# VHH binders against q9c0y8, part 3

Target 1, 316 residues: q9c0y8
Amino acid sequence: MSASHPGILHEYTERLVAFELVGKSNVTLTSNVTRSLLLFVGGLGDGLLTVPYVQELVNPLDEIGWSIVQVQTQSSYIGWGTGSLKRDDEDLHKAVDYFLHIGGADFSTRKIVLMGHSTGSQNVLYYLTQSILPNYLIAGIAQAPVSDREAAYQFNGKEKTKELVDWVKAEYLDKGLGNDVLPRSKVENFFGEVPTSANRCIDLTDVRGNDDFFSSDLSADDFAKTFGNLKEISGSTAHSQLILLMSERDEFVSPSTDKAQLLNRFRESIRPTTSNSSLSGIIPGATHNVGPKSSPEALKWLINQLITALRSFIDQ
Short names: E, the ipSAE of ESMFold2; O, the ipSAE of OpenDDE; V2, 0.75 times the mean of E and O plus 0.25 times the DockQ between their complexes.

## First folded at step 1 (VHH)

Design a12 (framework vhh_7xy4_2)
Fold by ESMFold2-Fast, scan of step 1:
Structure a12 (fold): chain B 316 residues (1-316), chain A 121 residues (1-121)
Amino acid sequence: as target 1 above (316 residues)
Amino acid sequence: QLQLVESGGGLVQPGGSLRLSCAASGFTFSSYAMAWVRQPHGKGLEYIATISSGGGSTYYSDSVKGRFTISRDNAKNTLYLQMNSLKPEDTAMYYCAKGSRYYLGWDFDSKGQGTQVTVSS
């Protein structure tokens, strides 16, 4: 049906909002400058309140002095089809800057973690490794990092996906039309009714496209480019930590993929090695979004893992 | 309330044929791509056929290409799978799935209850 949620809607920049969910304590970021926060960014098609487990995190985080804030970017809902990880990164830096300072806080009083779901995992990794902007995140958490390219192979076939890539390159990129929206009839099996630019299509579906961080067929050298240079925290000698949480029953990952082996390959590529969090792992029985079709233990595991991580960021 | 109801499964001999149907309700059927997905006992999901909202584009997994045909009737809100030259390895629970309008892949929370296909002598 419908529901009401207590919280504060923040305008962190022109036309973009973030929703701070308020737990039982009713403590807000504007009222307590020592309150730390987890900024949450969803995947393709997500916006405010669309990822089911986010609401379940509110009270557990509140009890340990953390708030959860859902960030809307230009890519929220259907906007991703004409966007890029670079544009998302710019929006996320504006959100981090806003939330770092709101209520008179600063980095000495408040800690910020960025958590991404699905393609939000690419946003986290881009922010921590490829962004040229200053870093104030103590950690990034990637939940359900998946290959969009391999998902396209699974749902549309590898050959058909390669044919789409070749066609987009020939008819759009080679002609300087990368920002043009592709005809729906050509891409609806990949992207539904979402207006999708030639550039965005290639970013998601081409080998070593700009979003292609998590594919199982990538080499150690490829992973080193995306995991191999986690940023130092501005104003600190420490580097941000990266936590990778894969879903055991992820429907966007081929059943032929050994998730434990793939996770280990990601982790082995993380540099500096101190950024490779021991809290990375596989969420038992979890579907992609840790939703209602997950095993009953999946959500509890995720909540406990996050609480353990967030407690450790305050204590050291 | 979104509903997908599969039918047409059963026991068939190798080399035989079956026609599966999926009756859809509770959403604008003609606006969504549709898929057939199967799951053999104790194994993962395999996407075997997809069809665009208007029916003009189809995909088939290599395991069924040339043997199976996906089609749809938007006036009747019904999806079909014609299965020919059935093999023992086609034995599985077959599900109808609605495409997501907003991202890659399928709306898995809206997949139907399934129809069992068993191919054996």
Scores: ipSAE 0.020, ipTM 0.459, lowest interface PAE 7.0, mean pLDDT 89

Design a13 (framework vhh_7xy4_2)
Fold by ESMFold2-Fast, scan of step 1:
Structure a13 (fold): chain B 316 residues (1-316), chain A 121 residues (1-121)
Amino acid sequence: as target 1 above (316 residues)
Amino acid sequence: QLQLVESGGGLVQPGGSLRLSCAASGFTFSDYYMAWVRQPHGKGLEYIATISGSGGSTYYSDSVKGRFTISRDNAKNTLYLQMNSLKPEDTAMYYCATPKYFLSGTYSDYKGQGTQVTVSS
C-alpha cells in the first residue's frame, strides 16, 4: 500500500534513524514541551511502519502526553541475519541517549519506555539485564515474546533443527568462522533469502543460545539468568518494570503450549519482585502481531493496556 | 504484492474428503516454502503441513499425518491440501501461508483470507 505519514525522522547515530509519528496535538520531542516517549523496536524482518498496530498507538499515546518512536537498528529488515542481541543493544542505547538530549526536555518529568515486538522482546529483556539502565528508562514492554528455537522445531522439525545446530558448530564455530554467512542452500529452509551468519543461526536455534529466553523447556535457573537479573536505573535505587504481553492466538507458539502457565513461569522468575508488573497478561484473540486476523477486540485491548501502563508511570 | 487466495472449503460429514487450493501471486512461487495452517473458532493457529519450494520435502503435524497430503503445482502457482478421513476436530478456518523467512514475525500476516472447513453430522 502507498501512504504518507506525518512525523519526524531522527538520525540518532551515523547511518541509523528513528521515526517519530506525530499525533493530532502536533507536539513533538523537538518541541519546548517535555514529552515522555515509548521507543519501539520490531522483530525479525521489521523496520519502520511494518508492525501494523504501531500507527494505531500514535493518537492514544498523544492524548496522554506520550510520543511513540520506531527505532531502526542495523538488524532492521534483513540485517538481523548477521546481527546479535549485543549489537542491537548498542544501537538501542544510542537511540535512548539521543532522545534524552533533544528538545526542551526537563529530565525530571521525561520518562522512557522501551517496547519490543517478537524478537524485539528479546531486545527489551537483554537491554534491561546487561548494565545499569539510563536515568529515565522506567519500563520495558515485551509484546509477543516467543521462542524462535521452538518455532523452528514446530515448522522444520526438532531433529532437523538439531542437525543444523550440530553442523554449524562443527563446520563454522569450532573453526572460528562464527561471523561467516552460511550457504543459503543449507539454511534456506530456516531463514529463506536472509544472509545468516553461523553465530546468528546458533543464537536463534540452539538450546540456551544467546536469544533463547522464552522457550518452554528452559529451567527456573535459565529464567533466573534473564528475568531474575533486571538492572538498577542509574541515579536511583529503583528497577525498571517489566510488562509481558503474550498473544493468545500466536501462530509462532505451539498450540500445545499453555501460554498462561508459561507467562506465570516468566513472571515468577522476575527479580527484584517489584519489577514484576501486574499489567502483564495475554492479549485476548491476538495473532502474533495483533494484525487483521486477530479478534476484533484484540487491538483495543492492547491500546487500553498500554495506556493504563503509561498512565501508571506518571504517578511514579 | 504477495497475495494468497484459498478455496475448496465447505461442509462435509465425518469420514469425508475435501481438497483445498491456494492461488499464489506477486512472488516467485517455486522459491518459497508454503504452509497450511488452521484456526478453530475462538482458538489459536495450528500448523498443519509445510512443503519445500521444489516439493521435495514435506512436513506434517501429528494430528493430520496419514490423513492429509500437501502438494504444489509450481507451473500454476497453486498449493493444495488433500484432506481425507475428516474428523469434527478438523473444523476450522484454513489458511495457506509463507511463514518461513521470519520464524517469529513478519510473514504470519501473508496468510490469505482463508477457507472454512466444517465437519459435522
Scores: ipSAE 0.007, ipTM 0.315, lowest interface PAE 9.2, mean pLDDT 86

Design a14 (framework vhh_7xy4_2)
Fold by ESMFold2-Fast, scan of step 1:
Structure a14 (fold): chain B 316 residues (1-316), chain A 120 residues (1-120)
Amino acid sequence: as target 1 above (316 residues)
Amino acid sequence: QLQLVESGGGLVQPGGSLRLSCAASGFTFSSYWMAWVRQPHGKGLEYIATINSGGGSTYYSDSVKGRFTISRDNAKNTLYLQMNSLKPEDTAMYYCAREGSTLFYGKDYKGQGTQVTVSS
């Protein structure tokens, strides 16, 4: 849809941009150093303005003193197929660094929350647990955290997915060809027309691959290795909060999966326990992207939940 | 053609100091994040410090925090690492790395290295 959105397009690093949407107050991150930031990263195939609910967050967040910024990474659109969570993390740290310093802001005045959609949820968890770089986020929010591996099982079949994994390991990884793009004929049923490296294929589709945070067949020990080590906020003894928001009608999650039980398993693994936000939950009637096919109440629930979360970070 | 030339390494006693330099050419230095990484003999690469393109933000591994300082002079296309309170475990080949190196993007955009040996 053709539309115009008022805002500021920021170049946070060479070739990569972040779009700050401006609400009714016309307050921007460059003019107000105390303005808090919700930094938003999408999932596979996403870029600027591709996740429908983001535009709907602008004015509700503006009313409570928060700006929303959508970040473009090298993985945006089709770039993810030759990327990694590590490369995404490097881009996200550059964006955070940029927004901590514009307009004369610094870490003591500006609060930043990272929100991820879909595989953006893996980006949030990587940033808060595995990243070697300092943490300046007061919280991470994961919307529609989904197992890409179990989605591949659902849409392509478990055995066909395992055959692909075995073939990629034998013909590429074992031969040191992890960065090579796989033949389209072998992976088009999984990744369409997107050029996909051997490493990226394994990260997304193998058991305990680098992206495999959310699969329902993972053990408590597996979840402890991912959720069990949330970072301290740099310069503070406080740890970042983690909020997990699953979509009730997520088309990328098998109907056989008990979402409430799976969410509870993720939450039980969060350490320190003070990082386990009580605001985690299931968005009623929501599709994966909280889009037009969701129940009419889904978007309003998401907006209200985010306002509640962001207010709680200011009042403490 | 991209070039990174490290210098300033040498033999020092424990508790001593060294200042490493990296002369960059063949790219717009002021547009790139830069890092120092090290490789002890017979070990893998270890991240030490990173600095953003403008020099305003710096990041350190826990092993060197409070002892090492990364800085840059964009007018001279030069990256620096000030190393204080050196320990025997700091003994390694030190490399200057641009974003897009093995540390950042899996490409090797690092120089020849400069050897630091901390021994009494």
Scores: ipSAE 0.000, ipTM 0.194, lowest interface PAE 16.6, mean pLDDT 88

Design a15 (framework vhh_7ubx_2; at its last look DockQ between E and O 0.21; V2 from the best seeds 0.00; counts 0 for: pae E 7.5 > 2, unsure alone 62.6 < 65, placed apart)
Fold by OpenDDE, look of step 2:
Structure a15 (fold): chain B 316 residues (1-316), chain A 121 residues (1-121)
Amino acid sequence: as target 1 above (316 residues)
Amino acid sequence: QVQLVESGGGLVQPGGSLRLSCAASGFTFSSYAMTWVRQAPGKGPEWIATISSGGSTMRDDSTKGRFTISRDNAKNTLYLQMTSLKPEDTALYYCAKVGSLWYDSKGLDYRGPGTQVTVSS
């Protein structure tokens, strides 16, 4: 609600920053080596404090010894149009590395949980499945994981989406022009003013595109390749936890879709099974971003769930 | 603060016509693609049409040829002209800002409360 937020702006790369929100205790990652952090990555279009509930997490997390950090990647705001999960993953790795050590901390003193909203959920799952994880990256939280492809079906039409995909493949990908930006006049109905590469278009809208993790029409085999492929923690037989938090009234998911069933399908696919957190669930009354149109209980539920999760991780 | 307010709905007999309006404020209307979506009871949302500076796209089904999307940027208003209405067109109709930032956290948050269209004899 407040226009100003106390915090520390971190240059975790030469050109990218992340904002650590500081709570009432004024304890920071720089001032306390034992301080752990929730590293938050938004979805398409998101930047600093564009997700309403982020600021509401600051004090609750602070009370239990956690900082929340909003990371800016190259994909932030309109940057996603020419981005990729791979690029995002690279940025996130740099952020994780930076925040592990800031203040003189290391893997023995600081733990990190990666939390993603919306398409940030793809980032989280991608991060957990692409490479062996360090021991300080202990969990991923995917809030409001949704299918961009199915959302396109919902809001742009299934057939029109397929037409777009076919056109982009024929005119760009098949010609080796995947990095070219699509003409706004041709794709504005989908991407508006966001410069969008051919590759990114396909990532988001093609069946089994690079970002196609959460579509309801995917097979068990598809889920096995993502949810079923969580990587182990280096030097251990353990794996990071994956928590999935769907929004009950997610406007990007068809109301005809049984969210509970879909969530169960995701969870059942998680391997190893020990990574399937019992804390996964549906945020009651929550819109996609748990924003102002959500039920009053939605935010409270989310906060409580996160606090429970973060406490449990430290006790491990 | 983005605001969208749909109007023009109501009860109409089969074969009738309605013109829905969506009044937009709180953003540069002309810079964004706008869409109409409807939702009938017990059904999922259905995309109807999208219009941007690049043109319009229409749903390719029974609504084709009956519905027309348009906009007046000077008035910050989106329109949906519906003709030859059928009972199956009965639904809550929404307008939304879409396409500028694809499925961002604020994208479809920018929609109105909807206007009810009921087609019945």
Scores: ipSAE 0.023, ipTM 0.444, lowest interface PAE 4.6, mean pLDDT 91
Fold by ESMFold2, look of step 2:
Structure a15 (fold): chain B 316 residues (1-316), chain A 121 residues (1-121)
Amino acid sequence: as target 1 above (316 residues)
Amino acid sequence: QVQLVESGGGLVQPGGSLRLSCAASGFTFSSYAMTWVRQAPGKGPEWIATISSGGSTMRDDSTKGRFTISRDNAKNTLYLQMTSLKPEDTALYYCAKVGSLWYDSKGLDYRGPGTQVTVSS
């Protein structure tokens, strides 16, 4: 359906934009230096308004004094096929820095939560674990932290996926052609019509590829390198909180996967342990993106969890 | 245009069997993985099984081997053989062409209208 959505389009760095959705109060991040924000990054193929629950968050967040901003990165829409988590992370750091300072705000007056959907969950975890955080980020929220590799196994077959990985390594990576786009005829069953580089294919589909944070066959040692490695915020001993929200009926997760057990394995790995939020959980009846095929209670549950979390951060 | 048309559903007694079919057109069927998904009223979609282009299968363990996915590439047709049916299997059953997993923001690519399976006395 077509609709118009009032808001402010920010150019947070050269040719990259973020859209601030404006709620009923008409309060904006520029007009109020104490107003906090949920900065939202979608998954592969996502861009402005593609994740269906985002618009439903505008007014509930507005009622508690929070804005929601949708970030467009170089990987938005089809750009992900030639991108990387590192490139996304660079874009996201620029967005966080921009919003921390607009309207005269600083870290002591404005709080930022980074929320990711799907592959955006890898963006959140990567952001929190790669280096000392130069800017204040009070929490990360990962909605539908799913394994791209195990999804490829489910839909394309484990052996077919391993054959693709081996072929890409031999024909591209071993020849120094990691940035080359793969022939569509070889990869359309995996990536559809999206131009995809050899490096990106490996990142998403190889065992312990650079995006492979959430696979159920990873070890505690693997999780220690990610979940166990949240970094400090520069100039303090504080760490960001981490909230994990799985979708109960996620169509990209094998039905044989015990989501409660997997979530517990992620949570038990979080270090420092004080970053392990008790608000993590499984969204009842939710599809991958909590879309209209979800059970009626799914969206309400998600909104309640987000409001509970965000309200608690205002009191800090 | 990609078209998927499910058939073979109906009313069946508990313990009965059904064979669902999915007729595919508008794409090279033999080149794509295919999947079955079901959705009961008021619940989210539930994955049943996937078959790769090469015939490798992955099935939902919760059906305890009662359901078997298969394909006939010469006839562009996907099948789901269902046995020992229970009332909780009552749902609308969909086949889907597996497309870009990283582009699909609403669910599986190119999903058809579905076929109703009702298990009751």
Scores: ipSAE 0.014, ipTM 0.439, lowest interface PAE 7.5, mean pLDDT 87
Fold by ESMFold2-Fast, scan of step 1:
Structure a15 (fold): chain B 316 residues (1-316), chain A 121 residues (1-121)
Amino acid sequence: as target 1 above (316 residues)
Amino acid sequence: QVQLVESGGGLVQPGGSLRLSCAASGFTFSSYAMTWVRQAPGKGPEWIATISSGGSTMRDDSTKGRFTISRDNAKNTLYLQMTSLKPEDTALYYCAKVGSLWYDSKGLDYRGPGTQVTVSS
């Protein structure tokens, strides 16, 4: 399926780009009129244009004076297998810094919201807990935050997942070989054809691995270390809002998991409490990516929820 | 390149049994976890069961004890044995390759039209 999309390709740092889709107004982040933006980061395997609902957000956002920008990181497409949340965070800070400075914009006029899909949800939560470099970002939105570890238990088996973790620790991590790519024959059942380092494997599949934010078997103390540690916006006394949007029919979440209860546990852990958005919820009838097999109301609900959130950030 | 062809559905009376089959090609079947998903008209997909490459199974609690997932690696075929069928089991049933789901955030790939199961008197 070939298609042309009008937009601006931004080079935000050496070798990395971000694509701004242009709506009906034809107004962009480089225009004389200051615009706010939703910076979108996909999940594992994603890159530019790979999440279909992003295209559906362009015109609704344009109507309220927001642009949507899809960011490419070193982890885009197959790069994630040798990456980390820390490396992704470094790329995202460079993108945020770029968008703060184009068109003469600054944090007093331009608002930036970071939205993640799937493992992009881990990127969002990680970003909001790190404050190493100056940045301005008023909110994070996590769509389909799921446990990669529990998905591995569901689709690969808990015993086989634990066996993989133990083997990688013994043969790689304990020997200082965390950056080495694992033999495909040992991990293709988990990661397919993607070259995957020992560190990345453990980050995704181990209990309390670096990516293990959303598992239902984690304690309140575990959630307090992530959700409980949201940072102040640089140059402001305000803190970022966090909005969590789970898919009701998410195929990567076990049916035995009470999503409403799990979402409530995440939200109860958010600190400061003012960062706990009342706009968090469950997208009715939505599959993982809010795709064609979702109920007809799912995409409309997502669009309306996002527009409500973005409008509230202009008024506040 | 990956192809999955579901079969074995049909009309069955409440309390009856059916065995669904999924013929796989275009990948090393024995190396991947496989799953069964169903979708009733007007509803999203509902996960039923997964079988790992090593034979470990995980099943939805609502169908536990009535549905059994199995595989034959020599035939590149996945099975779902369904017993004590109820009207609420009426749906299109799909199989999917899931051994690499975290590298593809698109979700499960249910390419074909599936196989229709209708439970009615």
Scores: ipSAE 0.083, ipTM 0.550, lowest interface PAE 6.2, mean pLDDT 86
ESMFold2 (binder alone), look of step 2: mean pLDDT 76; pTM 0.759

Design a16 (framework vhh_7ubx_2)
Fold by ESMFold2-Fast, scan of step 1:
Structure a16 (fold): chain B 316 residues (1-316), chain A 121 residues (1-121)
Amino acid sequence: as target 1 above (316 residues)
Amino acid sequence: QVQLVESGGGLVQPGGSLRLSCAASGFTFSDYGMTWVRQAPGKGPEWIATIYSGGDTMRDDSTKGRFTISRDNAKNTLYLQMTSLKPEDTALYYCARGEPFYTLSGSFDYRGPGTQVTVSS
């Protein structure tokens, strides 16, 4: 159904936009009082307003002096098939830089939290571990961190997924054709109509591919390289907090996976240990997107958990 | 270290043809998309054409009927074949590693020093 939402569309680059939803206060990120920012990035296929709970966050966040912004990256909608976590990270850094410097007021004191949904969770973890953090990025929140590789195993079969990986390596990567788009007939069962490069296919579906952060078959050493490597905030000895929120009824996680145990393994790997937020947990009754098929309590739990987290980050 | 060296420029009369070459070294040439860009006196850079690692091309509509981009991966060399040259084609032409910002690799990360093309009588 069509709907209208009040907000400000920001052009943070000549080609990319970010949408600031405006709450009931009508206070914006360029107002004379500096607002804190929750910068939201979606998962595969997502763009602006495609994750419905984001709209539900606007007014609860507004009440505590926070604004929510949805960022469009080159990977939004169908762009992810020819993208990478590194390219996404570059876009996210440009968005962060933009929101520290917009308007006539000095926004150098703005507190920023980066939140990701689905593969946006990989974006959050990559940002916190691979990039130099700005002084004002105080936390990352990963909602529905899931293994794309194990989802492929579940929906397409483990052996067929391994056959695809082997074929892509032999016919593309070994020949230096990693940037080439794979024939649709070979990958439509995995990625549908989305043009998908050899590199992107491997990043998502290979063991220890560049996106493979959340698979249940990864070792403690594998998790130590991601969760164990949270970087310092630039110009400070402080580290960002990491909050992991798994969905109890996530349809992209195998029923054979113990979600509580997997979440515990992620959390045990977080370094420094002070970055391991006690607010991490499992969203009761939630589907992957915390959508309409979730239990009635799921969305309320998520909103309350996020408000609790964001309030805890304010030092005023 | 990545190095790109263009050659083949010069003075040519309107209606003439030139073939530009770009010799690449310091990286696995076949793994990268390659781009031709030109910059006319007093103007900003103008993208001309990109050839992807697999051989597919993307070309600017204003020149695609007169200019053809190609590559020889065995020789680590990028080419631009230019025909029916016009005075407005006068520019410094340089090759670059990578694709435009809105494609797979984003903006190009390395460029050559360029080769001057001057179209006049």
Scores: ipSAE 0.000, ipTM 0.113, lowest interface PAE 16.2, mean pLDDT 85

Design a17 (framework vhh_7ubx_2)
Fold by ESMFold2-Fast, scan of step 1:
Structure a17 (fold): chain B 316 residues (1-316), chain A 119 residues (1-119)
Amino acid sequence: as target 1 above (316 residues)
Amino acid sequence: QVQLVESGGGLVQPGGSLRLSCAASGFTFSRYDMTWVRQAPGKGPEWIATITSGGSTMRDDSTKGRFTISRDNAKNTLYLQMTSLKPEDTALYYCATGKSWLPYSEDYRGPGTQVTVSS
């Protein structure tokens, strides 16, 4: 429904914004009081205010001295079809850099947590594994980490998905046309009306494509390349915590997939082992986006889990 | 408050036809893309067809010759006309806002109507 939301719209780089929702305290990241922040990145099709539970996090986080900020990237809304994890990572680094320098003078007490929803989970894992991390990026949280490839198998059929991959490789990648937008007639049942490049299609739908982090058919060696490769925090030998929160009733995960076993395989692959957060788990009764069709307890569980995590980061 | 209610399912013999309806309320129906999804026993959800707010349609190749999606904005109703039904079409059929594959954050879906093709 229509609504007004009090907050601050931040211009963190040219043409890109991040929206900070204001809580009951009215303290913001531009205040003279140093605050910690949870920087939230959505999934495919998401932008500002599109993930319903984010608004429900504002006041619980505000009560413990944290602001929540939703980041718009070039991939927001329909932009993802011509994007990449690398381009998203560049945008997220600009956002983090901006928020490390805004409000407050004491960065030794400020903490940043990067949280992703859906393909935002790939963004988080990618961010934590590419290079040395910015000061005070103390945790990544992946909510509803889902295989886009296996979702394509589920909704469109495995054989049709593999036929698309083979066709895109032969007609585009092998010809150096990876940045070209695919004909709508070939991909509309996968990506609708979203302009989708050959590279982006392969990243999402191919075995071991650049986005293929969470598929149940991946090997321990595959998981070691991602979960096993978390980078150090700048100026320290410490590593960020990784928290994985799967939705129990995730409609984008095949009913034949054992979610508890898959989550355990992800967690077992995390290196260093000290980054494997005990707060990882399955959100009871939750749909993919912890939305209206979730059990009544799902949102409360998510809020309590996040508050527990964030409190532990500032109290220690 | 968004509400979607499907109807028109039932038991039908192979080669038969059914017309499914989805009654929408709690939002401005004419401004939303709408989709049909089915879930067969032991399988995950499968996308069937989408009709945009502008009236253009996107359909799965395997069913587009047999299934037709349409809408009546004056009645806030989405339709799926199914012909030449096969046993493999047996599934719970849902309507949803938007495109099932695209927005992972879209969670508005009806309870579904059961279609059983058997004899």
Scores: ipSAE 0.000, ipTM 0.315, lowest interface PAE 12.7, mean pLDDT 87

